# Ledger of designs, part 24: VHH binders against q9xw16

Target 1, 132 residues: q9xw16
Amino acid sequence: MSGWNAYIDTMTAAAPSIKRCAIVGAADGSVWARTEADNVFKASEEELKTFVALFNDVTQVPAKGADIEGVHYVVPRTEESLIFGKKENTGFFAVKTKSAVLIAVYEGPNEVAAQVRKAVESMQTYLNNAGY

## First folded at step 1 (VHH)

Design o34 (framework vhh_4orz_3)
Fold by ESMFold2-Fast, scan of step 1:
Structure o34 (fold): chain B 132 residues (1-132), chain A 120 residues (1-120)
Amino acid sequence: as target 1 above (132 residues)
Amino acid sequence: EVQLVESGGGLVQAGGSLRLFCAASGRTFSDYAMAWLRQAPGKRREWVALISSGGTTDYADSVKDRFTISRDNAKNTVSLQMNSLKPEDTAIYFCAARDYYLGSPQYDYWGQGTQVTVSS
């Protein structure tokens, strides 16, 4: 778990507007690493299992939205390996790699969303290149 | 998710006014920045006006003080009020939606366009 925490730290350093973040298994939503203490990522095991299953058909997600940490987000659109959502001043980006799903919850206006997306997609590229 | 259909175009004399409407079908309209672009015969498409998801507006210098963009999120519409029209405003006008989350200057969804012709 500790090894994977270094990737959490890298993403939060690259985009300080990330409030909570996790790396979970793509097959089952099992937590590999997450932010803790004052910024603990609070999603349940059942919620994460449901969330990662959304990547099986991302085209259905905008019609129903997505739930993270008990919060329902409107998902305006998806890409093949990207789901993102918004609720007022909060939002998230989630990307799928070969073996993992990276989830970053952020707070702030739309101007910070691009920075959060860039941080998450950079890590996605890195992990895919590393075979994950 | 978002289909855009323009209306309100037509023939008008110089100095006249037109109001263009863009109807968006779908349930995510409020999350998008909405824009109007135009293309005159033989020219590149040029950006005319933008309204953000939060309602902030911006305009090309050529239309400032003459055109006004507005949106109605309850009705999923964006409109362009065009005053003091000039023959040089003759173009096909396109409604476009852009998702700022992607950090891209590209427009994600486009309408088919509506013709505006301004006679001298």
Scores: ipSAE 0.000, ipTM 0.114, lowest interface PAE 16.6, mean pLDDT 82

Design o35 (framework vhh_4orz_3)
Fold by ESMFold2-Fast, scan of step 1:
Structure o35 (fold): chain B 132 residues (1-132), chain A 120 residues (1-120)
Amino acid sequence: as target 1 above (132 residues)
Amino acid sequence: EVQLVESGGGLVQAGGSLRLFCAASGRTFSDYAMAWLRQAPGKRREWVALISSGGTTDYADSVKDRFTISRDNAKNTVSLQMNSLKPEDTAIYFCAKGLYSTYPWEYDYWGQGTQVTVSS
């Protein structure tokens, strides 16, 4: 965890509007790193296991939405390795790499969402290039 | 908990070769990047090679084209083939678990190391 926390710090520095985030194993949703203390990412291990399984077939996700930290998000659409959701003024972006899923929860308008998506997708590209 | 054990070090003449091994136990390391670092007497540890979980490799400029890192996820082993060794390569070599990174302070685990001595 200590090493993976550097990537959490990198993402939050790139997009300060990220309120909470985590890097979890794609196979089981095990937490590799997450924001802590006042910004603790609160999702349970069972919720994360369910969430990462959504990447097995992202085309099914818009019909049912997604749950993160006990909050149900509307998922308007998905892309090959991207699930994003919205609930009022909050939202999330989650991207899958070879062995990880990056989840970032943010608060703010569409301009903030675009910055968060860029940060998450940049980290996705970096980790995919590293073979993760 | 991951335990790392380095082996394969020894004494070799300049221009020679050695192959180092790192064995991981306790749990599988297939989801982690693995690295080799070294420390010469009186110097700080420096990174020399890294391999991602998917097999992508990276090398410090001082060892490029001479060293090759590889991994075997079925055996939980990472190895470092060292060719064309120079006296400047003399150091204790350490295996580390961590991120895709060029900096040793970002790694989670350190073994006891294996001594490599290259005579001039």
Scores: ipSAE 0.000, ipTM 0.104, lowest interface PAE 16.7, mean pLDDT 80

Design o36 (framework vhh_4orz_3)
Fold by ESMFold2-Fast, scan of step 1:
Structure o36 (fold): chain B 132 residues (1-132), chain A 119 residues (1-119)
Amino acid sequence: as target 1 above (132 residues)
Amino acid sequence: EVQLVESGGGLVQAGGSLRLFCAASGRTFSDYAMAWLRQAPGKRREWVALISSGGTTDYADSVKDRFTISRDNAKNTVSLQMNSLKPEDTAIYFCAAGYTLSPYAYDYWGQGTQVTVSS
């Protein structure tokens, strides 16, 4: 078991509305940790490699959208290190740190989305300060 | 803000057991992953065990099945039960709080407690 699972536990405890999440390498999309068992994050290595490459130029993402776990999400806008998307009753937040990308998939309305965003941005800040 | 104080170290014979305690002060203990690291003379600090805020545990291969980490959020403590101790386990043991297993990336550190295992 990866020590990075502690970060997954921390994010899901802070925002129980997170259905699945993962921490992946920013350079290659390699999985460092993800939710397991009934909440397993199911993205393929090819999909994650494609997804993390979106952070090379986030301004292009709203025109094309983003794919996570085989689901195509509409991305309404991006910020420098943040991509978020929505499709019907599901959504995601993804944030980039120096070395990692954190991805959290959730279900629910905008109130739930705000809690998820807070959790992933808090972890992003911590990991950046820790040199990751 | 978290302050950490270790206790429970001492001298023990090979094959013996010790239990280390880490007492935390501060209102955010339950939000942190807690870890034990150790440093032997002339060596780098090495990670030994971790327990997440949710209770998930992880161990270095050198101590797996011999050491058990646990936490008590009501008492703001984390403990390390060390069984089947070997001379190679001799080190200063540090309690640390943070989100990483890196020996240099923890936010808070205790002062350490000496464990000496005689042959």
Scores: ipSAE 0.000, ipTM 0.139, lowest interface PAE 14.7, mean pLDDT 81

Design o37 (framework vhh_4orz_3)
Fold by ESMFold2-Fast, scan of step 1:
Structure o37 (fold): chain B 132 residues (1-132), chain A 120 residues (1-120)
Amino acid sequence: as target 1 above (132 residues)
Amino acid sequence: EVQLVESGGGLVQAGGSLRLFCAASGRTFSDYAMAWLRQAPGKRREWVALISSGGTTDYADSVKDRFTISRDNAKNTVSLQMNSLKPEDTAIYFCAASEPWLYTSGYDYWGQGTQVTVSS
């Protein structure tokens, strides 16, 4: 198992509402680690390359939305290193670090989304401080 | 800090139309996504429509092709055009700012609601 799987486990333990998540390379969308078994993170290589490129100019994203696992999400707004979206009963938070993008897909209302966001942002801070 | 006030509800016969309005006050309105949710008697609150800060829209399957959400940032308003109304659309309709309470009853961003009643 790679060390990156430990960070997947940490995020899902911190926010049990996360259904699927992944850590991917910021430059190319290559998968470093992802949830498996019951709820496999299903995004294609091509989709992930497109997704991580959104962080090159996050200000354009709310006008177009974002696609993850073949689902088109409305992106309400973005921050410098944060993209989040919602589509009916599902949502996601994605944050960029120096060399990675963390993506967490959850189900449920915005009350559980707050917990997911905190888990993802905490991991973002940790990885940035570790030089990733 | 966003304060929301809904209006435009009323009684309408099946097949009719209504336009709902939500007026917002406070700072950073243009940065928020805006949503409409509804609650029918004895039922859970459900999401109806969303418009992002950039104008991208999304709709619940039950209202797709019948409802249209739009916003006017200069007037700090969001509206919901409701066409081909059905008795099942009878509910109190709420306006909500999405951040951080997207699709939720985060009460700081929810108005008092406006009643829509659709009869045969």
Scores: ipSAE 0.005, ipTM 0.345, lowest interface PAE 10.2, mean pLDDT 81

Design o38 (framework vhh_4orz_3)
Fold by ESMFold2-Fast, scan of step 1:
Structure o38 (fold): chain B 132 residues (1-132), chain A 119 residues (1-119)
Amino acid sequence: as target 1 above (132 residues)
Amino acid sequence: EVQLVESGGGLVQAGGSLRLFCAASGRTFSDYAMAWLRQAPGKRREWVALISSGGTTDYADSVKDRFTISRDNAKNTVSLQMNSLKPEDTAIYFCAAVQYGLGSYPDYWGQGTQVTVSS
């Protein structure tokens, strides 16, 4: 069984501009899988617990922003199950499924963000259909 | 649809200040993040300042501590206060409405307002 690591590999293969990503529990931010080694996703357990709680009311997030890997991002707006931000040459997309939150941090100009969003939303759809 | 009209540009001496305004028309202004971008002669358009729908701000490193972005949802306006202006700030300044973030091109653009800073 490939476990959750296979979903990380699928997502990063679909959008090469993703530098680090993770799949975490929606209830508590517990890490199910993340990129490792030279591409290790460096968020602490406390940061992830705080981050997944943002999905309890996404309408409040643009007023406060979001912190990922110690970087504070302005969140321009949110959609029902989507939080995203951009900070200079870095950005992120995070989506909530029934049981998980997927977080992808990417680097590159604004033009590459669309590919990253598409990869993350495709995985969101897949996991929701799989009951996660 | 959102229409954007910039104003407040002009000539100013180095070290001076200008305040730019962007008036938005349409019923969904409060749903958008608003940004200021600029384009200097021969350069690519660059992001300068962003204010989220909830009021959180962010700035390009080149303008931090000198520029302040603010919005007034009751008046459907966003403004950019520019202090300690430098010749390098000379550019056409654009207001943009951004529904999904700066990861894609802004959803709506204004016509721009020229800022010229003399040495």
Scores: ipSAE 0.000, ipTM 0.285, lowest interface PAE 11.8, mean pLDDT 82

Design o39 (framework vhh_4orz_3)
Fold by ESMFold2-Fast, scan of step 1:
Structure o39 (fold): chain B 132 residues (1-132), chain A 120 residues (1-120)
Amino acid sequence: as target 1 above (132 residues)
Amino acid sequence: EVQLVESGGGLVQAGGSLRLFCAASGRTFSDYAMAWLRQAPGKRREWVALISSGGTTDYADSVKDRFTISRDNAKNTVSLQMNSLKPEDTAIYFCAAHPLYSSYWPQDYWGQGTQVTVSS
């Protein structure tokens, strides 16, 4: 068990609509922590490596979308350190820090997405301030 | 366009219950997620409960297990059952509609609200 599990717990407590989430290395997509058991975040090592590489040029992402857990998401637009996507009733927010990428998958409409985004961005700020 | 009208508010003692209703007119709301928000005196509006077009529900932590949101697409109505009310629940409650999964509509549709007052 890594110390990073505490951050997963913090994010899921802050936004109950988060179904699955993970903290991965920004350089290689290696998993530092993820939700487990009934809420296990399932993404292959290859998929995560591909996903974190999207942050090298986020401006290209809306044209091609993004894949998480074998699901292809439409990405309507990106911000410098933020990629988010939607597919029907499922969505995600992913943010990059100096050393990590935080990914939160949620279920629900655009109205609950605001809570998920706030939770992920709050953690991004905390980790950046902590040097990660 | 959709017009929203809230009703069902009133004065109730702590521990009591109220049921709020939101009626939509004009465009059918089956394509919208529906939400209840509230604004207490001197505070900003906060999200309380949400129901998707497909019936998936979510609740703010402050009301979880006490409030239940439901919808009737045939009647263009959404309701909020509020149980175990607390003085902290005192607020004007608003109904809101927003197109699901779409940035094509940059505007939420809000009603005028219904006042809920919980006495200790």
Scores: ipSAE 0.000, ipTM 0.100, lowest interface PAE 18.8, mean pLDDT 78

Design o4 (framework vhh_4orz_3)
Fold by ESMFold2-Fast, scan of step 1:
Structure o4 (fold): chain B 132 residues (1-132), chain A 120 residues (1-120)
Amino acid sequence: as target 1 above (132 residues)
Amino acid sequence: EVQLVESGGGLVQAGGSLRLFCAASGFTFSSYAMAWLRQAPGKRREWVALIYSGGSTDYADSVKDRFTISRDNAKNTVSLQMNSLKPEDTAIYFCAKTPLPPSPYGMDVWGQGTQVTVSS
């Protein structure tokens, strides 16, 4: 738990349009770090366990969508280690590394989404290179 | 409160094998890379093996191909399998928690270690 908050801070500094985010264990959805206070990431343990299991076969996700913080998102498509979704003016990007899943929830148009995706993918690359 | 408790050390003849264990508590074990360090009498402490939270491993050249580090996140344990032991491997062995991000140079030792003695 301790120390992973620095990665949350790094992502939110790189993309200020991230409203809430978390870093969770890829195997079990356990929370390593998340945004707090007014920006608290509110997903339950059960929801996160279900969510990280989606990465076992991302090709099935567009047919069902994904739930984050009790909100059902439409997932238009997925990529190898990337699930992203949209609901009205809100959206998320989630990427899997070897041992972690990074989840970032944002609000705004497609221009905002592009910056959030860049921040999340940059962190994914960094953690993979660090053996995570 | 971070606690690391090492065990499994002992006296073994050159060419023999030992398996060391480290029981961890007081932190989110699965989030940290874990390492094994050793310190021989009169020598500086040195790093020997590192396992990242994702399972990737690194080894010091002196132990590469002889030692294998592994972890069990369900039990909060890290282990070191030591094969083809040499008298030069005689040392107190410590397990260590790395900083975030992981670095071989930023490891903290919390326990008393476990003594490994390899006779000629």
Scores: ipSAE 0.005, ipTM 0.130, lowest interface PAE 10.3, mean pLDDT 83

Design o40 (framework vhh_4orz_3)
Fold by ESMFold2-Fast, scan of step 1:
Structure o40 (fold): chain B 132 residues (1-132), chain A 123 residues (1-123)
Amino acid sequence: as target 1 above (132 residues)
Amino acid sequence: EVQLVESGGGLVQAGGSLRLFCAASGFTVSDNYMAWLRQAPGKRREWVALIYTGGSTDYADSVKDRFTISRDNAKNTVSLQMNSLKPEDTAIYFCARDSPPPAPLPSGYFDYWGQGTQVTVSS
């Protein structure tokens, strides 16, 4: 049980619609913490390294989409520190902090998406204020 | 060996003040998030104050504006200044090191704890 698992617990408590999530290093995609057991976040180290590199130029992402856990997501738009995507009834939000990237995968309609985004952005603010 | 040792607890009247000290050894307090938590009889441990590696601080709503956490890097100590104490502040107070990297509070995950120091506030 790593200390970063407490961040995972905080996000999933704030948005129970999060199916799987992870906190990874912004520089290399190394996993700091992720959901486990029946809700295990399945992305490989190679996939996460590729994913976090997307934050180097988010304007390129809508043309290509993004891959998380072997699933290709359509990315309709990005913001400087935010990438989000949709694939049928599944979606994700990923936000970059100073040293981390938070990724949350959810299932459900746009109302669920709004709750998940709020939880992820709240954690982003907390970590940035903490120097991460 | 990592160790945290608290001191400064005792009996105080409502409205009074106490200062708690936490002496750390085996690591540097400025390299970690350091916290004070408390546990009242029959209750779970509650986070009350946090000092970040950069020196900024955060507090639980129940103690905001009354408690101040600080650290002395030269002495490798963390302290908690408690003002305007209330009977509800009666608890065992623990100094804790947040696990590296730091976890958000109130999460309840800390890798090292002190033995605790008793604070009793009479009416």
Scores: ipSAE 0.000, ipTM 0.145, lowest interface PAE 10.9, mean pLDDT 83
Fold by OpenDDE, second read of step 2:
Structure o40 (fold): chain B 132 residues (1-132), chain A 123 residues (1-123)
Amino acid sequence: as target 1 above (132 residues)
Amino acid sequence: EVQLVESGGGLVQAGGSLRLFCAASGFTVSDNYMAWLRQAPGKRREWVALIYTGGSTDYADSVKDRFTISRDNAKNTVSLQMNSLKPEDTAIYFCARDSPPPAPLPSGYFDYWGQGTQVTVSS
């Protein structure tokens, strides 16, 4: 699973506003890789288990929001394989692949959201094509 | 045909309140991102508030905690409650439908808006 760290580095490098990332199992929220050192992704396993389960019915998520790293985010809308949240000048994008959930936490104004989404969706496409 | 009609503008003293209304037709407001924009003389049009399809809201920093956007799905309307108004809030206010994104947050592109309603805040 150490090879997954390379994908973390790729996502974090793709958008300057991205601060922390994680790749987790879509089925159980198990951590495959995450940012460490100064930008540790701090979500607990229990929290991630709950989070990835949101993809079972994304339509309900906007009404409830989502929690990551102990922070509650407003979820403006969702797509079938996309959940994004917002809190002040921070937010997250989470995309689901065949077997994983990619999470990117970012800081910045609303304008950075497009770039962050592009980063995670690019990785999503890559991993999907690779069978993950 | 898509149509947006704003109302509720007027003259108010600083510190006062106004409530703007937007009546939409030709589409369902709850199925779209709806926004309020404003344009002051000599300034570019800027977004003020947004309500997402899921019901979540977002605000420009300049109006945060003072303005509240809401919608009435039954009436197919959008409202903007403006409290603690400032002279800097003086502008023509437009109700707008946000274009579907590639990005989930406002891209600054709106495909429809009304004729606007004038809001003037005096010192």
Scores: ipSAE 0.012, ipTM 0.231, lowest interface PAE 9.0, mean pLDDT 89

Design o41 (framework vhh_4orz_3)
Fold by OpenDDE, second read of step 2:
Structure o41 (fold): chain B 132 residues (1-132), chain A 122 residues (1-122)
Amino acid sequence: as target 1 above (132 residues)
Amino acid sequence: EVQLVESGGGLVQAGGSLRLFCAASGFTVSDNYMAWLRQAPGKRREWVALIYTGGSTDYADSVKDRFTISRDNAKNTVSLQMNSLKPEDTAIYFCAKDLGPPLPPSGTFDYWGQGTQVTVSS
């Protein structure tokens, strides 16, 4: 098990509504860690490469949305290091660190989104402070 | 069994260059993110360079633009080209896999060799 899996476990534990998540390289979308077993994060390498590139200009993302695991999400808005999407009772939060992108896919009503965001942003802060 | 064997270290004058090698066995380097670490006397071990599965690289600020990490998939090796060496680069250099941000209490990287000594004289 990669050391990065510990961070996957931390995020999934922090927000039960998170079903799948991944830590990928910000430069190329390479997977560093991801949920497995019954909740495998299934985004392809090509998809992730495209996804992480969205952070090069987040202002354009709301206009076109974002794809995760072959699912197209509406992106209501973005922040400099944050992209979140929605689709029915599902969504994702993606945050960018110095070297990584953290992606969490969740299921639930809008009320769970705050907890999911908190989980990924907490990890973002931790990794940034650690130099990643 | 996972094994990493470092080589290529030596004595070099400031401004000089060295190329370090890491021979990996028991796993495929291209399937893992790999790292070079170093430890100077009296200092903690620090990461120097990373190469991720996709091939992207990252460097410590102290070595950026001077060091280059690469891998040879056919030989299952990782290399570190060190240019413009400085006395403060003097350390034992280690090859590592699964290097991630530190997790209490010890961190998230592994190395299996004794490292290779790099000494840069002024």
Scores: ipSAE 0.011, ipTM 0.264, lowest interface PAE 8.2, mean pLDDT 89
Fold by ESMFold2-Fast, scan of step 1:
Structure o41 (fold): chain B 132 residues (1-132), chain A 122 residues (1-122)
Amino acid sequence: as target 1 above (132 residues)
Amino acid sequence: EVQLVESGGGLVQAGGSLRLFCAASGFTVSDNYMAWLRQAPGKRREWVALIYTGGSTDYADSVKDRFTISRDNAKNTVSLQMNSLKPEDTAIYFCAKDLGPPLPPSGTFDYWGQGTQVTVSS
């Protein structure tokens, strides 16, 4: 991991309640960067490939939910380039750019969720403007 | 060699305008993310404006709707139009080349100029 790790650092600095996160390829779910050590993002290759494919038709996702790190999340609704879910005190936000999918897993109440969403959407805008 | 030279700073009354220029040599501005940062005495350096390779722009909340960043590809220059200036805008303004993807602009600049002083009187 090299330069893409700086994006992980930027997101976690903007929203310290992000417990784990990753940047993966939109086409194949390949990991470009992810949190490591105490905060290692543990999704399998197969799970990530399945997850990024959800962006091909986000309207189907609320009916079946989404799996991240072996945890099944309820997805109450989606937006065109945004999937988010909740499971008890844990949640996630995932956004698609031209070439990437950003996934952030957090723990905490609704106030925390708003901060995490803002950080992920800011990075989505930055990467789209950069052509990613 | 990479060089960035800022100009256009000066003294201005609150509510006034200034236009800053950055002349780049040793690289092409249109191939890089270019930014303006500022530092007031005793304060942290902060970014204020960014122009992406594709021409899109971003601004810090403190200057949004007042400042406009642009570039002149033929002259290899970046400029910052500053309107509705406030005493809080008093700072040395730096032009910087960002590393670009895969690195974000915040804290990842690899070259700075010497800066140009902007003083806004109340």
Scores: ipSAE 0.013, ipTM 0.194, lowest interface PAE 8.5, mean pLDDT 84

Design o42 (framework vhh_4orz_3)
Fold by ESMFold2-Fast, scan of step 1:
Structure o42 (fold): chain B 132 residues (1-132), chain A 118 residues (1-118)
Amino acid sequence: as target 1 above (132 residues)
Amino acid sequence: EVQLVESGGGLVQAGGSLRLFCAASGFTVSDNYMAWLRQAPGKRREWVALIYTGGSTDYADSVKDRFTISRDNAKNTVSLQMNSLKPEDTAIYFCAAGFPPPTGYDYWGQGTQVTVSS
């Protein structure tokens, strides 16, 4: 695998409903890789720093939701390393590894969410095993 | 045992209204995301409305501003208020429940028929 962009390509190939995604640093939200061109992931540096900080206490997220690319998402529940949400026909899954946070924004009903979640969780497992 | 039972379907003229109810037993609706999906003759099932554990709601573009999903925690029910009905809303309407995190729907009702004539 050369560079972090290859991981982005792997996730989008596994789940075609992913519209935009990014791999960011868990400590600071710095972008390691993201979708570009017509599918550019547009979150600001400030938004990503705020977003990754949510993983410091995921239990509070359902009460307030989460913001990605200026869009406010309803977060129905969280797990230790997983935040996910939905707004109309758009949703996201975000998972934390040792060093990274993977964020995938998708379009479609809840029926397609399972495919997106599987793609993101498979990459989370791979990166954790690789020491990231 | 876990069960979802729909009611409130029927025949209505275009422009009319119907309210569907979903009675849940064996689990608490506020612990789950709850949804209404529909299947029109000859078409695949499509999602139309969803309510999350915290009470926030989402709607498919085709029903936005016409349908309203709501939850009654005391009665353990979910309802769908359907206004300004169109012939294309004719379908079997299903109540579905998913346990967080949403990876699909874990429980389904048997469906209730809605027919909109014009």
Scores: ipSAE 0.000, ipTM 0.106, lowest interface PAE 17.3, mean pLDDT 82

Design o43 (framework vhh_4orz_3)
Fold by ESMFold2-Fast, scan of step 1:
Structure o43 (fold): chain B 132 residues (1-132), chain A 119 residues (1-119)
Amino acid sequence: as target 1 above (132 residues)
Amino acid sequence: EVQLVESGGGLVQAGGSLRLFCAASGFTVSDNYMAWLRQAPGKRREWVALIYTGGSTDYADSVKDRFTISRDNAKNTVSLQMNSLKPEDTAIYFCARGYYDSSGPLDYWGQGTQVTVSS
């Protein structure tokens, strides 16, 4: 671990519906920190490399969707630094900072999605301000 | 064959309301998540509302609290109630079906219905 576990803990405390999350390098998808044990974030290095590359041109993502932990999510739209998707009762939010991508997988109906998005965007702002 | 047919578009004044309908055939709307998208002149197509198989809904920030998507399983239709319309809502509105399995996003679209909001 690179000492980034405190940020994982902060995100999961801010939105209890987050089941698994990770902070990965924006350039290569390398894992800086992730949830572990019963809530281990299981994406492979190759999947994460592919996923972070989606931020190079987010306009292509709604046509193809996105894969996280071997699950294919439908992505209805994207914003410049935000990719999100939903599959029934499971969803994700991923945001890009200067150096990192934050990924949070949650479970729950759409009513909880707003809280998860807020938690991830708050961390994005914090990390950007910290130079990451 | 899967077919989606939109109706209910028209000309309305800013602040007004309009209800769009999407009639589906060849599949059951409750078996798929369904979407409304729009395309304004000279702009890209964007989604505005989704309804998932379980009945949960999602909205684009631009229409949040103004638009409501709903589903009538008995009639096999999806509707979009549009309130507090703005000139910026002027667009062709499309109904689309989301594919249930992990094969990609939206797979069938209607022809669209024009909504024009005058200032």
Scores: ipSAE 0.000, ipTM 0.108, lowest interface PAE 19.2, mean pLDDT 81

